# Designs tried in a protein design chat: miniprotein binders against q9k998. Part 15

Target 1, 230 residues: q9k998
Amino acid sequence: MAKEPLIRVLLIEDDPMVQEVNRMFVEKLSGFTIVGTTATGEEGMVKTRELQPDLILLDIFMPKQDGLSFIKQIREQYIDVDIIAVTAANDTKTIKTLLRYGVMDYLVKPFTFERLKAALTQYEEMFRKMQKEAELSQDSLDEMIKQKQAQANMDDLPKGLHAHTLQQVIERLEELDEPKSAEEIGRDVGLARVTVRRYLNYLESVGQVEMDLTYGSIGRPIQTYKLKQG
Below, E stands for the ipSAE of ESMFold2; O stands for the ipSAE of OpenDDE; V2 stands for 0.75 times the mean of E and O plus 0.25 times the DockQ between their complexes.

## First folded at step 7 (miniprotein)

Design a4 (at its last look DockQ between E and O 0.60; V2 from the best seeds 0.70)
Fold by ESMFold2, look of step 7:
Structure a4 (fold): chain B 230 residues (1-230), chain A 90 residues (1-90)
Amino acid sequence: as target 1 above (230 residues)
Amino acid sequence: TPEVEDLINRLEKAIDLLERKLQRAEKNPDDPEKVKRLAWVIIMLASLIKYLAQEAKSNPDDPEAVQRLKDLAERIRDLAEKIQELVDRS
């Protein structure tokens, strides 16, 4: 498996000293990269659209536009980004509001490096699970595209060949561990040797099958067939 | 390591700035919100210094980094005492 891509983080924090500490905290952790920092919610909205971060570390209590308004705008505009909230308030009302807006976690200032590490480690585990599920879905889509392309080939067959029979021959070829002769393939699918050769000749002509000569102990060489790699 | 050295340099710069801001606050203690934010930064930096010091003592052993982090921890401790005195004078 390839190395996992970094989780892209936008920091939104009005205090420049707290902002620098947050940068140091995040940069100490593997798996994350800071793609931008902003001091206001207005700048944060612009940068979110421009940078397309995976995660926002958001200070709720900023002058001008507070962080609750920022989260509301993100949700109203259907921007798909995860948020970890940072707050100076620990009252039940504020916490309930953050939960209604669907934040991933919340941290009360001042927080330790260990607390941020725990929050980001938990987030990374979830992020990686979602990424893996999306990749599996793409593989399934790729297989559907291959099947549809094979169906298009069957619509364009020479006279005397039938799509159902061609599919049977292809399926048998996919099962082979070693190249086999037309006679052997025909025996396996219940078709006469000459009939199977007609389909194999077609498959070779369109580049899906390779033919080789195999020499036995006694006698003349035998033509064997297998699916072409690539 | 270059990563640890970079963080130590940035911690040193942050502590330099804190010391200057605290000195100004001691002379003009009119803004309790500013004092509160300085206290927040002191607490957060202390936690990172502690983490880096523990990491530097373990594999690999880097006595120069450990000593620099100890020096920074002492400076943070002094800042914490000064900020506490400002809060207590209220």
Scores: ipSAE 0.707, ipTM 0.884, lowest interface PAE 1.0, mean pLDDT 80
Fold by OpenDDE base, look of step 7:
Structure a4 (fold): chain B 230 residues (1-230), chain A 90 residues (1-90)
Amino acid sequence: as target 1 above (230 residues)
Amino acid sequence: TPEVEDLINRLEKAIDLLERKLQRAEKNPDDPEKVKRLAWVIIMLASLIKYLAQEAKSNPDDPEAVQRLKDLAERIRDLAEKIQELVDRS
């Protein structure tokens, strides 16, 4: 069987020590190869054109350069490259901006090897699927979008939220035919209402959950939650 | 394996550099951003060392690699304690 070609990665990182660590992380994965590294987004633009990488791992918070401006320039030039963003910011505004610029994923500093491995493994799965399929079904598209959204949620968890618990809440929401209260969801996943509500409020803030106000039989407004239908 | 040995050698070099940078930061605590970057690198390196140590334990054929990774895990833990003290002072 012809070995599938390695995914070509450009690494843009100003700190040479961080760059080496990111290199070690990527090179530990068998599906990827680093074809270049740059310390600036200006050099990154040059190397992107020269090397034509499949993927850029981009530090957004490089000194003297706005990584958001780099992504904007890439998109304005219609360069066919995927971007995984590395960020020190976990604020909803930055995340929303990154999502609007069509980044594949984002990693909040500090991130673990396991987190990068998860990001790159999902990216590889998507990349390979898109290489094999000339046309994507709606179901295939929905799966890719869901995977992207699920992963984005795990990294930017506010203090006191846990990725495992978030995943349990998401999985339960995916099984819902109708909107449910935080109390009902909490009973189903074995969590306190207040705990579940923190996760639901987070998911709402990132636009993955829709909250509806229903009036229960007792005249009190009940907040019900469902996944946003894309 | 030669690949694991190369990676361990690179990790040792990275930790050596990190130790030197941390010692400099301890002498000049006035750069909180530098301390933050060092803390980030420590966390990243610790995660990779942990992963490699788990893999090496699953392959009993390289006891030297297992020991080297244990030594690196100890070194990075000591650095993590030192950097936490610096962060708490900043």
Scores: ipSAE 0.751, ipTM 0.910, lowest interface PAE 0.6, mean pLDDT 84
ESMFold2 (binder alone), look of step 7: mean pLDDT 78; pTM 0.728

Design a5 (at its last look DockQ between E and O 0.62; V2 from the best seeds 0.00; counts 0 for: pae E 2.1 > 1.5)
Fold by OpenDDE base, look of step 7:
Structure a5 (fold): chain B 230 residues (1-230), chain A 90 residues (1-90)
Amino acid sequence: as target 1 above (230 residues)
Amino acid sequence: TPEVEDLINELEKAIDLLERKLQRAEKNPDDPEKVKRLAWVIIMLASLIKWLAQEAKSNPDDPEAVQRLKDLAERIRDLAEKIQELVDRS
């Protein structure tokens, strides 16, 4: 079987140590190759044109250049490159702007190897799917959008929420045929009701979960949760 | 594996550099942004070392790699403690 071509990655990061760690992370993963590194977005633009990478891992908060301006320039020039953003900011305004600019994912500094691996694995799955399919079905598009949205929500977690626990809650919600209470979901995932409710409230706040009020037999309103049907 | 050994060697070099940068930051505590960046690098390196150590434990055929990764994990932990002290002072 012909080895699938490696995904060509450009790293744009001003801190040489962070750049080196990102290099080590990417090189540990199969399916990727680093074709270049730059310390500035200006050099990044030159290297993007020269190397024609498939993916850019971009630091948004470089001291000398707004990474948002870099993304804007890439899109204005119709350069066919995917961007995963690396950011020191987890503010909703920055995240909304990144999503509007069509970044594939974003990683909040500091990120773990596991988090980058998850991002790149999902990206590779999407990338390979798009290479094999000349046309995407609605279901395939919906799956890709859901994955992108799920991943975006993992990085902007309020203080005291954990991405792994959020993923467990989401996975459980995806398996639900009917809306369930935070207590039921908590029993299923091995978490306290109060803990699960914090994740569910977060997911509701970001528009991924809908909460409904059901009245149980005892006349107390029970909050039930399900994923929003897109 | 040769790939893991190469990566361990790269990690050792990165930690050596980090130690030198941290020592410089301790002498010049007036750059909180530098301290913050060093803290990020420590967290990131610690995550990779942890991952590699888990993989190496699953492959009993390289006891030397396991020991080297344990030593790196200890070194990075010591650096994490030092950088936390600097962050708490800043």
Scores: ipSAE 0.662, ipTM 0.870, lowest interface PAE 0.6, mean pLDDT 84
Fold by ESMFold2, look of step 7:
Structure a5 (fold): chain B 230 residues (1-230), chain A 90 residues (1-90)
Amino acid sequence: as target 1 above (230 residues)
Amino acid sequence: TPEVEDLINELEKAIDLLERKLQRAEKNPDDPEKVKRLAWVIIMLASLIKWLAQEAKSNPDDPEAVQRLKDLAERIRDLAEKIQELVDRS
């Protein structure tokens, strides 16, 4: 199997010899798998709902049902599937209609393996790019939710503490590689020790910071602070 | 390779069927759309055979696969000549 999920293809083609050749063409290409074949648009609608393919390779010229009618039904019912159309040459009105319905590409019969390979390769590049973009968008959404939850915590602050200043203290704590005293943290963020201690005490009270005692050579303990892991 | 060998086997089966369908069309040439579709299949199969022959010759060198593809290409050429004769006579 490929490292990436295979693109699931439904073939809609009424001529059994052409259908078999299209199957051979698609199956030669890595990244794709045939999940079904049908000979009519009506069966194609049923199979589209049942199999939920990523891509339909659709022959426009079927004797019992016009392929344009199939595409229209797909779009009117808001079925989100990509279509590559196969058509006879020299029907410019049909081609313009296909483009208006948002097909990914159109192939004029007879077509070579090289032409289909080019169309599917271009489609795969777009498909993989959109899949990667969707994954990054989910990560961005997750980060926005975390920021909103952190902002809600800052909205509940005791009187005398400000959200901007608290964020500065949190950001500095995130940068530390070892626990530091309130005085050390305060110098780094430009706050007096007393002021930063108020923020650190709040963070400790809500479970985000832990305090430790560190002993010096003279025997006077110093309170140091670090973020809790989690 | 095993994948190329499997596809060559499927190509051979498709060409066998195409030969039978063309023979029937030669005996009963009253449907020009059927002849046209057979011509389409010949062109499409020829393009796949050409691609596979280049792939087999280029990497790795597989003389058995290349010979099988040459034999299939000859069969396709013979079918193309027969279909052209049908089109010309009609």
Scores: ipSAE 0.476, ipTM 0.804, lowest interface PAE 2.1, mean pLDDT 79
ESMFold2 (binder alone), look of step 7: mean pLDDT 78; pTM 0.730

Design a6 (at its last look DockQ between E and O 0.56; V2 from the best seeds 0.62)
Fold by ESMFold2, look of step 7:
Structure a6 (fold): chain B 230 residues (1-230), chain A 90 residues (1-90)
Amino acid sequence: as target 1 above (230 residues)
Amino acid sequence: TPEIEDLINELEKAIDLLERKFQRAEKNPDDPEKVKRLAWVIIMLASLIKYLAQEAKSNPDDPEAVQRLKDLAERIRDLAEKIQELVDRS
């Protein structure tokens, strides 16, 4: 039975004591693992590329590169990582900016263990849901590709022609030891001459059947058909 | 249990460090931002101590862990009082 992979977390926090407490908080939760810690946004960009975390717990107010600039860079560079912001600011403008950059949640310092647990639990549920939906989308795409390839030789039938009937005509042509007329083929497969002629004309137009004129004793020549060789 | 015991050991080390940092801040009380960060850490650690104490009492029940957590909570409370006194003197 396969185990759920741990959500890989990068901590970006300049205060060593707060960083250690955040580490203890995250490590208490069973679905998560800390893959790295940094004290600056500049190191955070390097570690994000190196470690490819699933989630960043980001302190917005860092001394080098502020956290809003870090988030902007992540989005501008199309780096696929989720962010939960930690902020000392509770003003509406900052929060709206964070939400517009697509952070998953925000926590105002100081926060309790229960608050972080709630945020990460909610994130984990969403994370697992998105993984399941992505797997279903891949299966749907694979199924569509297989169906298109399986129907490629029959999907371009003109209006009024049916794939099963076309296959019957092809199978009869494969059995022939000499070219035969549309009337003869129609009797063999139980189709009217006019109907069989439509299928034979289509097969000739796509290069699968050859038509020749065959002459008898008197009268007009008869169109005969056979499968095109190799 | 061993899992709670490990985390209690980490908490104790964090509180040891916090006490040392407070002593330094008390001797050089010219940076109120450092005192603010100490207060933040106290609040955060207190919340984890409370959570672990409740967990230790119910599942698994571990009276030794509960007692250690109570001792750590008292140390945190003492630090909070000292920080408040430092702020009041400023």
Scores: ipSAE 0.611, ipTM 0.847, lowest interface PAE 1.2, mean pLDDT 79
Fold by OpenDDE base, look of step 7:
Structure a6 (fold): chain B 230 residues (1-230), chain A 90 residues (1-90)
Amino acid sequence: as target 1 above (230 residues)
Amino acid sequence: TPEIEDLINELEKAIDLLERKFQRAEKNPDDPEKVKRLAWVIIMLASLIKYLAQEAKSNPDDPEAVQRLKDLAERIRDLAEKIQELVDRS
């Protein structure tokens, strides 16, 4: 069986120690190869054109260059490269901007090896699927979008939210035929109403959940939640 | 495996460098951003060491690698404690 070609990765990181750790992380994974490293987005643009990487692991918070400006330049030039963003910011505004620029994923510093492994494994699955299929079905596209959205949610969790618990809440929301209250969802996942509400409010803030007000029989407004249909 | 040994050697070099950078930061505590970056590197390295240690434990054929990874885990833990003390003073 012809070994599938390795995914070609460019690392853009200004801190040489962080760059080295990222190198060690990527090299531990099968299916990837680092084709270059840069300490600046300017050099990153040069090497992107020269090396034509499949993937860029990009630090957004480089002191000398706005990584958002780098992504914008890549997209304005129609360079066919995927970007995983590395960020020190977990603010919803930055995340929304990254998602709008079409990043594949984002990692909040500090991230673990396991978190990068998860990101790159999902990316590889998508990458290989796109290489094999000239046309994607709607179902295949929906799966890819869901994976991207789920992963985006796990990294930038507000303090006191946990990725595993968020995933349980999302999975439960995906199974809902009708909007449910935080109390109902909490019963289904074995969590307190107040706990579930924090996750639902987070998901609402990132635009993945919509909240509707239903009026129960006693005239109290009940907040019901469902996933936004894209 | 030779691959694990190579990575352990790289980790040792990275931790050696980190220790030297930390010693410099202790002498000049007025750079909170540098301390923060060092803390990130510590967390990241600790995660990789932990993963490798779990992998090596699952392969009983390399007891030396397991011991080397334990030693690295201890070194990185000591750095984590020291960096936390530095952060708490800043």
Scores: ipSAE 0.676, ipTM 0.874, lowest interface PAE 0.6, mean pLDDT 84
ESMFold2 (binder alone), look of step 7: mean pLDDT 78; pTM 0.730

Design a7 (at its last look DockQ between E and O 0.62; V2 from the best seeds 0.64)
Fold by ESMFold2, look of step 7:
Structure a7 (fold): chain B 230 residues (1-230), chain A 90 residues (1-90)
Amino acid sequence: as target 1 above (230 residues)
Amino acid sequence: TPEVEDLINELEKAIDLLERKLQRAEKNPDDPEKVKRLAWVIRMLASLIKYLAQEAKSNPDDPEAVQRLKDLAERIRDLAEKIQELVDRS
């Protein structure tokens, strides 16, 4: 049980003092390791490809390339990495934009160690749960084949899901030539990854969508989705 | 314990640097952006020191670490008061 791999973190922050503090904050947490630090989004992109981190702690407002452009580029290149954003802005528009880009959390400077610890603890719980689900998927597939019967229950939408948004996700799934990740689908429909994933999980639970684990060269397995064919 | 000691050493070095930067900012208070960033760093480090002090107090296996963290907390609190005065004037 104590064999859990460390979550590999890249820090992207232009101010060297703030970067050093962020390093100390992350290194205090036993489940994480820093694999690199950069001062610009340009070098951040290079280091992301080179180091293949699990998580990026990203300052949104950097001098040369803003962090929103960095996130967009990550999504356009289909790089499967999670992002926690750090921002100096607390306006609703900025926060909404970050959530639509699928960041895992956002922190407004200055933030406390306890705030970062809470964000990273929540992220670690999700990361470990997804890793265990990936390990169990082969066993679950074998059991499903043996039983030969999958029942879908389509009663009502769960609380917090909206029909308009669900329809957008379904329409994008209908257009796919190959399975896509929640990030890819969200980018195409203009919705945050976390929002799209909520709808995809619902569609999977009712048997309309297949989730697949793709073991590409990019790193850890990623979840891809497509409509179940009749 | 060695990991905590290393972190305390790093904190002390960071506070030494912040004290020098604050002294320079007090003599040349013509860059409000530098003052704002310094204030951010001081407040963020204060939160980590406070957390570590509470953690060490709850597990009193290392009284030297507790005392060092108490000393650092006093230093960072003094820095926070001084930088707040600069922020208020700018």
Scores: ipSAE 0.644, ipTM 0.862, lowest interface PAE 1.2, mean pLDDT 80
Fold by OpenDDE base, look of step 7:
Structure a7 (fold): chain B 230 residues (1-230), chain A 90 residues (1-90)
Amino acid sequence: as target 1 above (230 residues)
Amino acid sequence: TPEVEDLINELEKAIDLLERKLQRAEKNPDDPEKVKRLAWVIRMLASLIKYLAQEAKSNPDDPEAVQRLKDLAERIRDLAEKIQELVDRS
């Protein structure tokens, strides 16, 4: 079996220790190779053109250069490279901006090895799928978009929300043919209504869930939740 | 495996460097951003060590690697405690 080519990664990180840890993390994973490292976005731009990496792992909070400006410059030049952003900020404004610039994922510092592994594994799955398929079906595109959205939600979780539990709630919402209450969803996933409602409120706040008020026969409005149809 | 052994060697070097940087930060507490960065690195390394230790436990064929990873896990925990004390003072 022809070994699939390794995904070529460029690391852009100003802290040499963080860069080294990122290197160790990526090298532990099969399917990736680091083709270069830079400490600045300016050098990163040079190396991106020179090395033509498939993926950039980019620190967006480098002291000397706004990583958002780097991404903008990459996109303005029509450079075909994917970007996973590394950020010290979990503010909604920055995240929305990153998503608008078409980053594949974002990792909040400090991130775990498991979180990077999840990001890179999903990226590899997408990368390999796109490499094999000249044309993507709508279903394939929807799956890729859902995966990207699910990942984006896991990193910016408010205190007391857990990524695994969020994923369980999302998976349950994806299976719904009709909007359900937090109580119904809670029963289905084995969680308390109050717990589920915290996740649903989070998903609503990030625009992934819509809440509707249904008036049941008992005159109290019941909040029902469903995924937003994109 | 040789790959795991190489990675353990790299981790040992990284922790040695962290210890030296932490000692410097303790002497010069006036850089909260440096302390924060060190805290991140410690947490990240701790996660990798934990992962490797779990893998090594699942593969009983390298008891030396398991012990080395346990030692690293202890060292990184000690660093995490020290850096937390510095963060709490800053």
Scores: ipSAE 0.654, ipTM 0.869, lowest interface PAE 0.7, mean pLDDT 84
ESMFold2 (binder alone), look of step 7: mean pLDDT 78; pTM 0.732

Design a8 (at its last look DockQ between E and O 0.52; V2 from the best seeds 0.66)
Fold by ESMFold2, look of step 7:
Structure a8 (fold): chain B 230 residues (1-230), chain A 90 residues (1-90)
Amino acid sequence: as target 1 above (230 residues)
Amino acid sequence: TPEVERLINELEKAIDLLERKLQRAEKNPDDPEKVKRLAWVIIMLASLIRYLAEEAKSNPDDPEAVQRLKDLAERIRDLAEKIQELVDRS
């Protein structure tokens, strides 16, 4: 029922009957869609760039194209795609190479539907978790964009604040290498603590300044301020 | 359901093709690698048929699907016996 985006899968397998079985296996699992199939690694490289799949199900031992060479090219070219490898044998050197190149899983032919389901289910869980964390990062970026749009109204100052004095406070904040209190900032610009705090509260309200609580040797909190730029 | 019916149709087509390829391999068993690959396909298809049959038992309000899956399982079993004989002789 949940409206999750489908995981886009490219199948690379030279045997037509094995390829059709792989297709049926993947199509049985919700959450996945097959965006392409190829019979060689060279065509697979072209399709990977063209279709930009999330996941490749790759046969390692193809007669015309070495699947290990395909994985090596993907990683050396920094193409961001996940790979589940399929192999005809449990070759120790091949497995070590697959692990070094960061495949998500490997399957030995012949494999059962249950084995592929387990691999893809585990992959889907990880895929969805990473998407959720990326969404949180994008939400943070969206908030930053909204704050910068609010800064476009610099001339809309509250009553009692003056643009010249605001500029003095901003210039001092730009010089800071660590957060400072309103009293410290006020001494530097020749303003009373109460006056500087009014400007800092305004700058915080429009998203240009962040406030933090710091504790000194006595353990009493002091409000400190710095520019919120990223 | 439509999804199960689609998969059963695809399985039936795959088994039809597999039967024809096995018959050809029985008459001309000069390519043991081809026979081995047919055995792989039989094992993989059998696992999907088994999975679908267990799913169908949980929802037995489609007796046609259950019967079709049982028929396909028997065809796969017959193919597995024939392939085993060919593999054992090679």
Scores: ipSAE 0.691, ipTM 0.879, lowest interface PAE 0.9, mean pLDDT 80
Fold by OpenDDE base, look of step 7:
Structure a8 (fold): chain B 230 residues (1-230), chain A 90 residues (1-90)
Amino acid sequence: as target 1 above (230 residues)
Amino acid sequence: TPEVERLINELEKAIDLLERKLQRAEKNPDDPEKVKRLAWVIIMLASLIRYLAEEAKSNPDDPEAVQRLKDLAERIRDLAEKIQELVDRS
């Protein structure tokens, strides 16, 4: 069997130590090869054109260039390259902007080797599927979108939120026929109201949950939560 | 394996550099952003070392690699403690 070609990765990172660690992480994975590294988005644009990488691992918080502007330039030039964003920010505004620019995934600094491995493994699966199939079925597209959305939900958790707990909250929300309070959801998943509310507020911030204000019988507004029907 | 040995050697060099940078940061604590970056590198390196250590435990044929990874894990833990102290002061 002809060995499938390695995915060609360009690293754009201003911190030489972080760049080196990212290099070590990517090189531990058998499906990838680093074809270049840059410390600036300007040099990154030059090397992207020259090297024609399949994937860019992009730090969006480089001091000299807004990584969002880099992504915009890549897209405006119709450069066929996938981007995984690396970010120090876990703010919803930045994440929403990254998703709008069509990044494949995003990693919040600091990220673990296991997290990068998960991102790159899913990317490789998608990449290889797209190489083999000239046309994707709706089901195949839905799976790819679902994986991308699921991953986006797990990685940018604010400090003190855990992916496993988030998944439990989401699963409970998926089972709801009607909007429920954080207290009710908390009882159902075995979590304190305050804990659940942090997850719900996060999900609301990322646009996956809709919060509604219901007035209970005692005149206090109760926040109720449901999944946004897309 | 030659690949694991190479990676261990790269990790040792990275930790050596990190130790030197941390020592500089301890002498000049006025750059919280630098301390934060060092903390990130420590966390990232610790994750890779941990992964490699678990992989090496599953392959009993390289006891030297296991020991080297344990030593690196100890070194990075000591650095993590030091950087946490710096972060808590900043």
Scores: ipSAE 0.711, ipTM 0.891, lowest interface PAE 0.6, mean pLDDT 84
ESMFold2 (binder alone), look of step 7: mean pLDDT 77; pTM 0.718

